# Designs tried in a protein design chat: VHH binders against Probable acid ceramidase (asah-2). Part 26

Target 1, 379 residues: Probable acid ceramidase (asah-2), of Caenorhabditis elegans (q09551)
Amino acid sequence: RKVDNPDFQPNCLVGGPDIYDPAQSEKVLWFDVNLDLPPRQRFQQIAKAYKKEIHAVFDVLNYFLTIIPGVNAWELIGNMTASALDKGMIMNPYRDEVLGIAEVLDVPLGNLVFLNLFYEMSRFCTSIVAQTEDNKDLYHARNLDFGQLFVWDIAAQSWGLTEALKKVSVNINFFKNGKLLFKGSTLAGHVGVLTAMKPHKFSLSMNAKVQPDIINVAKWYMGAYENTDLQFVMYFDRWLFENCDDFQCAREKIAGVKLLTGAYFILGGANPGEGSVLVRNTTSVQFERKLFDGANDWFLLQTNYDPDKDPLFIDNRRDPGNACMNKLTRANVGMKGIFTVLSSKPNLNKTTVHTVIMSVTKGYFETFIQKCPNPCWAF
Key: E = the ipSAE of ESMFold2; O = the ipSAE of OpenDDE; V2 = 0.75 times the mean of E and O plus 0.25 times the DockQ between their complexes.

## First folded at step 12 (VHH; framework vhh_ozoralizumab_d1)

Design e3 (from a1 with Y31H; at its last look DockQ between E and O 0.01; V2 from the best seeds 0.00; counts 0 for: pae O 14.8 > 2, unsure alone 64.3 < 65, placed apart)
Fold by ESMFold2, look of step 12:
Structure e3 (fold): chain B 379 residues (1-379), chain A 126 residues (1-126)
Amino acid sequence: as target 1 above (379 residues)
Amino acid sequence: EVQLVESGGGLVQPGGSLRLSCAASGFTFSHYSMYWVRQAPGKGLEWVSEIDSEGSYTKYPDSVKGRFTISRDNAKNTLYLQMNSLRPEDTAVYYCARDHGEWLPFGSWTEYFQHRGQGTLVTVSS
């Protein structure tokens, strides 16, 4: 029998005081990234602006990786990743973009590639797509939670890592041919996107699986995927926004791509009913959940578990999140309502870095740095 | 238009050395990663080296690692391949190739290396 976290009961804030106040949100800066620049130059302005904060993330990761006193774990993993790059599959332009960041940070390429891989494996989130009652708008929102690898050590240190990640949260406007192509939210030092929207076209967030395909990651380190069509999920996310102009295109490409590891793709579009969660393994779609498909109605909520599996007892964000969305009702779908659901515990927890709320139809994109006051779930 | 002109190929005995050059024009050379690729008789394209736009990162497959060295001179728009300890299986047409500029998750190596020169023949034989 499954149970909620026994230390704390869920707390849905719908129906209580209005907590939505975008004027009081901690500011997340916007940067323009010009894709017409040589790849090596595209991210250097962000790397310069966040150099200290990115190094603080490196320091925290080094602490988590330390298992033997006196061992420089950061140098070790950087050297291991550098050795794997001779056989790795990271292709340009993304490799050259990471090189440009590495130059500004004065770090070896292997350490930065590891950081990007770490972000690939560690996205544990709540994502929501919801259609308004009048069919005029679709909202797409997510909490970025960062804390599923190295559970014991992460729990002891997650407050430090989460706080460091808040300080590297950035928003990016991507330009190509002199025009805005799409918007994204990411972490400085990363060249992919975590949450993104092409205004008036489609939106995407990606949640990691709690059971990732570790064997494919190990094969990458051993060189088995040299010259192959497998790829990092977050680079594929960015590629979608560079190469698709609507929901259907993105859906088809997500269905057909071969991935290094499986993931949950939460996809929203500009037209009524365009909302899907595609559950991917490395080669195919396992499940697809759609708005208004008989089993689902006006919203989809996805955490980090397959639809046919129960969440772990200590990490049930699914049932409280669904209950809180139902308490909100379709009539109250909007910025305020969705923010309230995503600020409700345990969907808001100690590992939550930020909330992103998007409307594809309105072109709205807002990132809210989150705080979870005690008492609060560890994750 | 992108133009790449390879030179320096020829006949060489096993164990010998050869240096290939590639003159680039029609694009900003210093903005692109560059490759040497080869095509042996009856085979498809095989990459044999890569160098980033600044010359700070190089990559080689195991078959040539330690024997081949890629380099570039951005002031002269020139790419080089120093080939040492040559073997008969290194016999191929060698192409200088520019990075495609786009990631091709559904594409082929032929498409990825479409910006390449006419090639220079290297024959390793006694």
Scores: ipSAE 0.331, ipTM 0.718, lowest interface PAE 4.0, mean pLDDT 84
Fold by OpenDDE, look of step 12:
Structure e3 (fold): chain B 379 residues (1-379), chain A 126 residues (1-126)
Amino acid sequence: as target 1 above (379 residues)
Amino acid sequence: EVQLVESGGGLVQPGGSLRLSCAASGFTFSHYSMYWVRQAPGKGLEWVSEIDSEGSYTKYPDSVKGRFTISRDNAKNTLYLQMNSLRPEDTAVYYCARDHGEWLPFGSWTEYFQHRGQGTLVTVSS
């Protein structure tokens, strides 16, 4: 069953006015993270710069959780997460990096850890990988949708959490041995990366599955995975860019890593045809979609559902997205074109925090804070 | 070895124009995005402009947008920077740099551009 939003129809902006402005990406600041520093010091500058905004995120979360009568859910979550951290559930150096941030923010460690794990619970994203007509370039982009059910602001007509997350969106250049290693988009207060690119090597975005991985997260909080090699995807993503230098390496590592939750890994390379979506469960690759393979053509679009299954009837961002890409055509694949598609409804919605557009071959990495003026889909 | 040689700098009055050139060698020029960066006296490197490998995409910071134009001739392995409406604050050593990244409003570009030339001095003064 597929049901369109009864209030709003999809609206592909392709063929319309030019809405792509590279200057807007300047609103998202870049920071340098030196991986040669002690872990506790690596992210402190970002934390300092965004201390107020990060606290605002905490406030929104706390407010949301306090609506539950009789239970201080925020404190409970913090305590559970802190306990998990103490049990070694977060590996070094990431653990110490988080500790460093905590020192700056002066917040309970558990709450910060929770924030770092929050993305694992994010289940709404759109990722695209597309090959140019001349086969010279590959573009990789993603919308980060987050904030559903977290404090709808009637006056602002937006999600409180989404707006708070927009304010903590940052880009990072990761350095090692005095050299740029890779670029990434993340949220201030996080030590992982959401979307990342090693110039002229490979790019990656990860979409969560809609299925209730909450159980696994809960098990994690309860210490079920103590002393295991299971990693959170955000940390794995960063590890991947630290340890791989090409598309194949990244693919292999993604295929073999043990995960707490399944996920979709959208991978782009530097060579023609190196675009794929790896559908992962916790232990293996369920299947892989490749550019120009089988029924697949010059692009792959992945949301939060298995490609062979229908999306939730109230959350069909896939079909409109695909239609919009087709309207764009291969000839118009580029920064502008992809931005236009990802700015089209419902791929753009009230939960969209930002759009990231990458080109491995061009070395481009642009992050755009998004907004969806009314009329707009809630999610 | 990557070599970049800048030229075209000089003394110009406010409101004037200059065109900088950069000769590239030691790598496949047409495969890389190129950049102009500048260093003013007592300041760090500042990103000035970017152009993709094919010359189809350009990017500028607000500080120079509308005044500077980056271009390239891949057949000649040459990068250009047309600078119009020059201001005293544009006074700097300008460097040609190879493909290393993205605009950093508050960061240092020194670590990004390992491959840059010796630079050419642009002085804007009355």
Scores: ipSAE 0.000, ipTM 0.214, lowest interface PAE 14.8, mean pLDDT 88
ESMFold2 (binder alone), look of step 12: mean pLDDT 79; pTM 0.805

Design e4 (from a1 with Y31R; at its last look DockQ between E and O 0.42; V2 from the best seeds 0.00; counts 0 for: pae E 15.6 > 2, unsure alone 63.5 < 65)
Fold by OpenDDE, look of step 12:
Structure e4 (fold): chain B 379 residues (1-379), chain A 126 residues (1-126)
Amino acid sequence: as target 1 above (379 residues)
Amino acid sequence: EVQLVESGGGLVQPGGSLRLSCAASGFTFSRYSMYWVRQAPGKGLEWVSEIDSEGSYTKYPDSVKGRFTISRDNAKNTLYLQMNSLRPEDTAVYYCARDHGEWLPFGSWTEYFQHRGQGTLVTVSS
């Protein structure tokens, strides 16, 4: 069942004015994280730099959760996450990294841990992996959509959380042994990565499933997995980039890892044709979509639904996105082209925090804070 | 080579106390968080305590919280576990453990604590 937004129609910007401005990506700051430092020290610089903005995120969350009468949900969540931390549910070095941030931020530790789980809670994204016409380059891009579950700001015509998250978007160069290991986009206060690339090796973005698998996360909060063999994997993506040096390694690790929740892993490599979407349940790969395999062609677009199933009737970002890519054509695959597609509605919407565009083969990594002026889709 | 040697185990009555020690060598002890884990007969490895490298933070599961206390002496490269109010269900081989240097998401405790000693047996029985 497909239902179009009665108020807004998809609008592919391909063929229109050039809206790609690399200079805009400079608004998102780059930080260096030295993995050779003690874990507690690794992210403190970022936390200090964005202390005010991180607090603003907490304020928005607290405000939203306080609208529930008779319950301090924000405090409850903080207590739950703190308890999980106390139960050893977050392993080192990530635990100590978070503690380091907590030393900088005057916030409850539980709340900070909660912030670090936002990535797992983000359920609306668009990821694209596309091969150039000459088969020499691969581009991998992602829209991070988050905020639709929170209070709408009527005056600002935006989601308060989305706006707050825009202000804490950062890029990170991760160093080890004095050398650049990989690049990533994340949120200040988070020790993981949302989108990442190891230049000339591989790239990754992860989309959450729309299905209510959040229950497993809730069980984690409640300590259901205490002293079990299953560990919380909020930092799996970062681990992957620390431990893999190519597309195949990453693919194998993604395929084999046990998950609390299913997810879509969008993976790009350095070689022609190395673009895949791994559809994961908690235990295995349900199926994999590969570039130039079967019915698949020169690009893969993945939102938050299984490829073989219809999206939610009010949240069809897939079809318009695919159509826009097709309009772009393979000949126009590049930073500009992909940015244009991901800036097209409804892939661009009021919940879109930022767009990240990567090229493994070119070593490009650019993050753009997004804006969706009215008229614009709410989500 | 990472070496961990546990000691202090033995037979104790319910309600009794024991203090375990672990001598560490082969690595810079003061740079690593340390753990105590245990394995009861027929059961998997269970995490029972954690202490950060500086000894500033300690963590416990609910099963031992309030009864066990982990501590360390970095000058002596020694880890300790004070166990009070012991229960029969605490019967297990106790291991001093360090992470193997790489966190394995979605992995098992056994895989994570590859660096552990031979263990010391604690038996709680009347």
Scores: ipSAE 0.005, ipTM 0.238, lowest interface PAE 11.7, mean pLDDT 87
Fold by ESMFold2, look of step 12:
Structure e4 (fold): chain B 379 residues (1-379), chain A 126 residues (1-126)
Amino acid sequence: as target 1 above (379 residues)
Amino acid sequence: EVQLVESGGGLVQPGGSLRLSCAASGFTFSRYSMYWVRQAPGKGLEWVSEIDSEGSYTKYPDSVKGRFTISRDNAKNTLYLQMNSLRPEDTAVYYCARDHGEWLPFGSWTEYFQHRGQGTLVTVSS
């Protein structure tokens, strides 16, 4: 079922000029994070390198949160988040990792922890896993759409938050016991991962639900989850890469984890046909879609809506994305083809920060800063 | 190998004070956050205090805040817990524990603190 954006028609770029040119993308730097260091030290080099850019993100958040006259919502949220942290609602090592960043940035700890929570709740995305025709490779890619605050930058003709987040996009090599453990994409100031891959083993991206479980978030702020297994999903993702070595392990752990709010887990593996989308509520799997399962074939595409529900007509990235993947065909699955689909409107929109494309079998991981030329969806 | 040895427990009257010590070896003590946890008779482990690697950030649950003070001496590889205004409900075996260094989303506090000592008994009784 197709639900179009009333202002803009979809524009699939498949069949047109080759737009895949990684040399022309804005550079996203790689940093090493050594998990053998004490947690407080692990992220400090990134925080130092991006201090100005992280403060710019805080400036955008502060401006948005104070546009309600007479209410300092930024201070209130920071104080509430600091209280939740003091109650142990964020476990080590992540608490100490965030504390180390806060010390470098010289910012209130509560506001930095809120930024980490905000990243958890605001991951709008298109994620794709697709199997090549020869069955030798599986590609896993995602657009990160991140512009929930809707503060328009007139000069850029884009969202202020989205533009600020492009400047804090960073890639990380995580090392443990002196060896590369996994690779991830994240935003500087954050200790979780947004998109990650354990080379030759498995890959994961996560999409937020449009309607988060606000009751669980409120209960977390009230201290209801001290001494429980209920945690933020982005921290679970990091644990997953530290503790699983294949697709099946990751799939089983995703199925059983207790979550603060529901999410879509897009999982890719090293063997043919290892592609899955697990739709989670806070306690269980609601739906699972798998490559080659009778209902699905050589690709899975997931946005921010459950499979049994239509997307809102102003945010239908599902139907155009599926159509563009079908136009690409299985024969053309690869870096160029997938990048072309994810650069097609409306999957590329004004909130799109970056595109990550991964191949588990080849160990390839690349992040592309995106720009949506006018005319383009606002979100 | 990680070794933690607690000492300083004993019998004390309500309202009294004790200072617990924890001698650490087998790891670079100054690079880790440290914890005190306790286990009352017939009960599970309860977190009591936390201190970061430099001793600049400390944290307590409401049940002990204002009465207990965690500290560390990195030159001596020693963790301390000063316990004041002791109450009968503070009766427990007290353990020091090292920061696990990893988040354990499928674990309890007991699994998180697998690197802990044998404990020292504190009895608060009239």
Scores: ipSAE 0.000, ipTM 0.233, lowest interface PAE 15.6, mean pLDDT 81
ESMFold2 (binder alone), look of step 12: mean pLDDT 79; pTM 0.797

Design e5 (from a1 with Y31H S56Y; at its last look DockQ between E and O 0.59; V2 from the best seeds 0.00; counts 0 for: pae E 12.2 > 2, grease 25.7 > 24.2, SAP .701 > .668)
Fold by OpenDDE, look of step 12:
Structure e5 (fold): chain B 379 residues (1-379), chain A 126 residues (1-126)
Amino acid sequence: as target 1 above (379 residues)
Amino acid sequence: EVQLVESGGGLVQPGGSLRLSCAASGFTFSHYSMYWVRQAPGKGLEWVSEIDSEGYYTKYPDSVKGRFTISRDNAKNTLYLQMNSLRPEDTAVYYCARDHGEWLPFGSWTEYFQHRGQGTLVTVSS
């Protein structure tokens, strides 16, 4: 059963006014992270720069959790994550990186760790990989949607958490041995990357599954994975970019990594046809979609549902997104075209934090803070 | 080349104490978190203690928490493990280890702690 929003219908902006302004991407700042520094020092400059904004994120989360009567859920969560950290379940260098941030922010370590696990909770995203008509270039883009459960602001007509996250969106150049290794988009206070690209090599975005793997997360909190090599997938993303130099390498590592939760890995390469969506459970690849393979054509669009299953009837971003891409046509694949599609409703909604557009072949990486003026989908 | 040399192991009675030392060389000691790991006969490598690069944070599994204390002297490039209230189940070869430097998604603790010494045997027996 598919039910459209009766108040806010899908609206593809393709064929309309030009809304792509590369100057807007300059609002998202770039920072350099030197991976040759001690882990505790790597992210401190970002934490210092966004100290107030990060605290605002904590405040929103705390406020939301405080509405539960009789329980300080925020403190409880912090204690649980701190306990997990004490048991060594978060491996270096990421652990020390988080510790470094904690020193700057002067916040409970558990809460910061929780924030870093945020990626596992982000269950609404749109990712696209598309090949140009001449087969020379590939574009990879994603919307990060998050905040649908956290404090609706009636006056602002927005989600409090979403707005807070917009203010901590940053881009990072990761350096090693004095050279640029890869680029990424992340949130200040986090040591992982949401979306990343190694220029002329490969690109990656990860979407969470809508079905929660709460049990595994709970087990993690309870210390079930003490002395195991199981880690959260977002740390894997950085590892991937540090250890792979091409599409095939990345694909193989994604296929074999042990995960606490399943996820969708959207992967782009430098060669024609190197675009894939790997549907992962905790142990294996369930399904893989490739550009120009089978029923697939010049693009792949992935939200938060298995490709062979219908999305939630109130959260169909897939069909409108696909339709909008088709309207765009292969001839118009580019920064502007893809931005227009991802700025179209309902792929653009009130929970959309930012849009990232990458081109591995061109070396392009742009992040756009999004807004969805009324009328707009809540999520 | 990373070098780690453990010392201080031996035979001790249940309830006894030992202090292990590890001399580090071949890398900037103060830039890395350090670990103690152990391997009991017939078992895999087990993490038993961690200390951050600056010695501000220490971590322990429940199995040794409250009994073991890790510390470091960065000026001497030395890692320590004070073991109190030793139990027979603590019998193992103890290794001083530095982490690999990155997360290894396909690895084990053995692979993660590739940089470790030859170990020192601790035997807890009446």
Scores: ipSAE 0.029, ipTM 0.491, lowest interface PAE 3.5, mean pLDDT 88
Fold by ESMFold2, look of step 12:
Structure e5 (fold): chain B 379 residues (1-379), chain A 126 residues (1-126)
Amino acid sequence: as target 1 above (379 residues)
Amino acid sequence: EVQLVESGGGLVQPGGSLRLSCAASGFTFSHYSMYWVRQAPGKGLEWVSEIDSEGYYTKYPDSVKGRFTISRDNAKNTLYLQMNSLRPEDTAVYYCARDHGEWLPFGSWTEYFQHRGQGTLVTVSS
């Protein structure tokens, strides 16, 4: 059932004061990652630059996972993940890349590997793909909401994990053979990308499902998928940008990949009408929503729920987001308009880390650290 | 084109030692994890050892742990396997193999070891 959050009303900012300031995107730093380097070295510059901030993320997770008296769940998870690594469950180049980060950070390897996997399974988002009225451009944007481990910081009136993750938000230019290959937004210490674009080719964001396949994750920890092609999405996303040069290639590969858990893939391209949301289970496409497909028109909006299911009453970002996009209208699709929609409550909430806005056709890529002013929804 | 040339195999008594070498060319050796794999008569490929691109991480199955040591010299583009306390069941053709260098989401695990040399025979017998 569709039920408004009784404590807070949706607030679409379209038609109000201009809140878009592209200079604010400069607060999220850009790093170059050279894929021609040995994998162990690729991410060490970022790890060195953010060592303190990455340790703060570890501290928040450690605190949350040790709340139960007499149980050090952080250490247990680290040991379990280290055992999975010993069983060969993480393949190169990602294993060597994570090993290089661990060397710089001087943290338990198992906990660092877990953090990388945790980022994949906990990508709660609002993603939008929208076509401009003149058909010249397609915009792709997302809010990254990261608040499943809710340790509330009373003084900040925000989630401790969310606040820590804002401080590790980074942008990466990936280079291969001396040339820019693709751009991504991620969190320092992570070897995957959360939101990415190959300029003038295609863009991708991935939203996690609210109900991940916990049984498959448990089986993975037990070694059930050793020496198989069943992998976490983050490995596939990196591979996709290294091996596809257009929307159709990316769409076909997303349709065929075998995954540990299901996900929503939001894909944008360089040509008119190239926008899709592919809903994946572990083996196949459950269904696809496309721009201009009879049921959808000039935009697609995806949160963390299957399109044919109602969101939970405490987390309905879908209906207010759709309403705000319709208030924006197709004529106002652009960096400013999309930023305004994604800064509107409840799509902006206390778990929101950052907003990424991309244009494949123009090559724009902007990342904004978000703050949700009170009154604001907890999630 | 990837070229891997194994050497150092031969006949050895049980309890003896051998040191295998693998000369690598045609790729940037320091960018890849490397493996030793073996094939006993009538059997498929068996993973024997792994070393990461910088030599920081090594891994062994229980069947050889404590007896075999993998190492690499990135300046010489050479991979090594020191085999001690050899047993008759270690008799096999030993191959060095390069990691494919990327995740193959539509491939099988056997494609991860397609870049291997022609092998060197190790025979452990009285």
Scores: ipSAE 0.000, ipTM 0.337, lowest interface PAE 12.2, mean pLDDT 82
ESMFold2 (binder alone), look of step 12: mean pLDDT 80; pTM 0.814

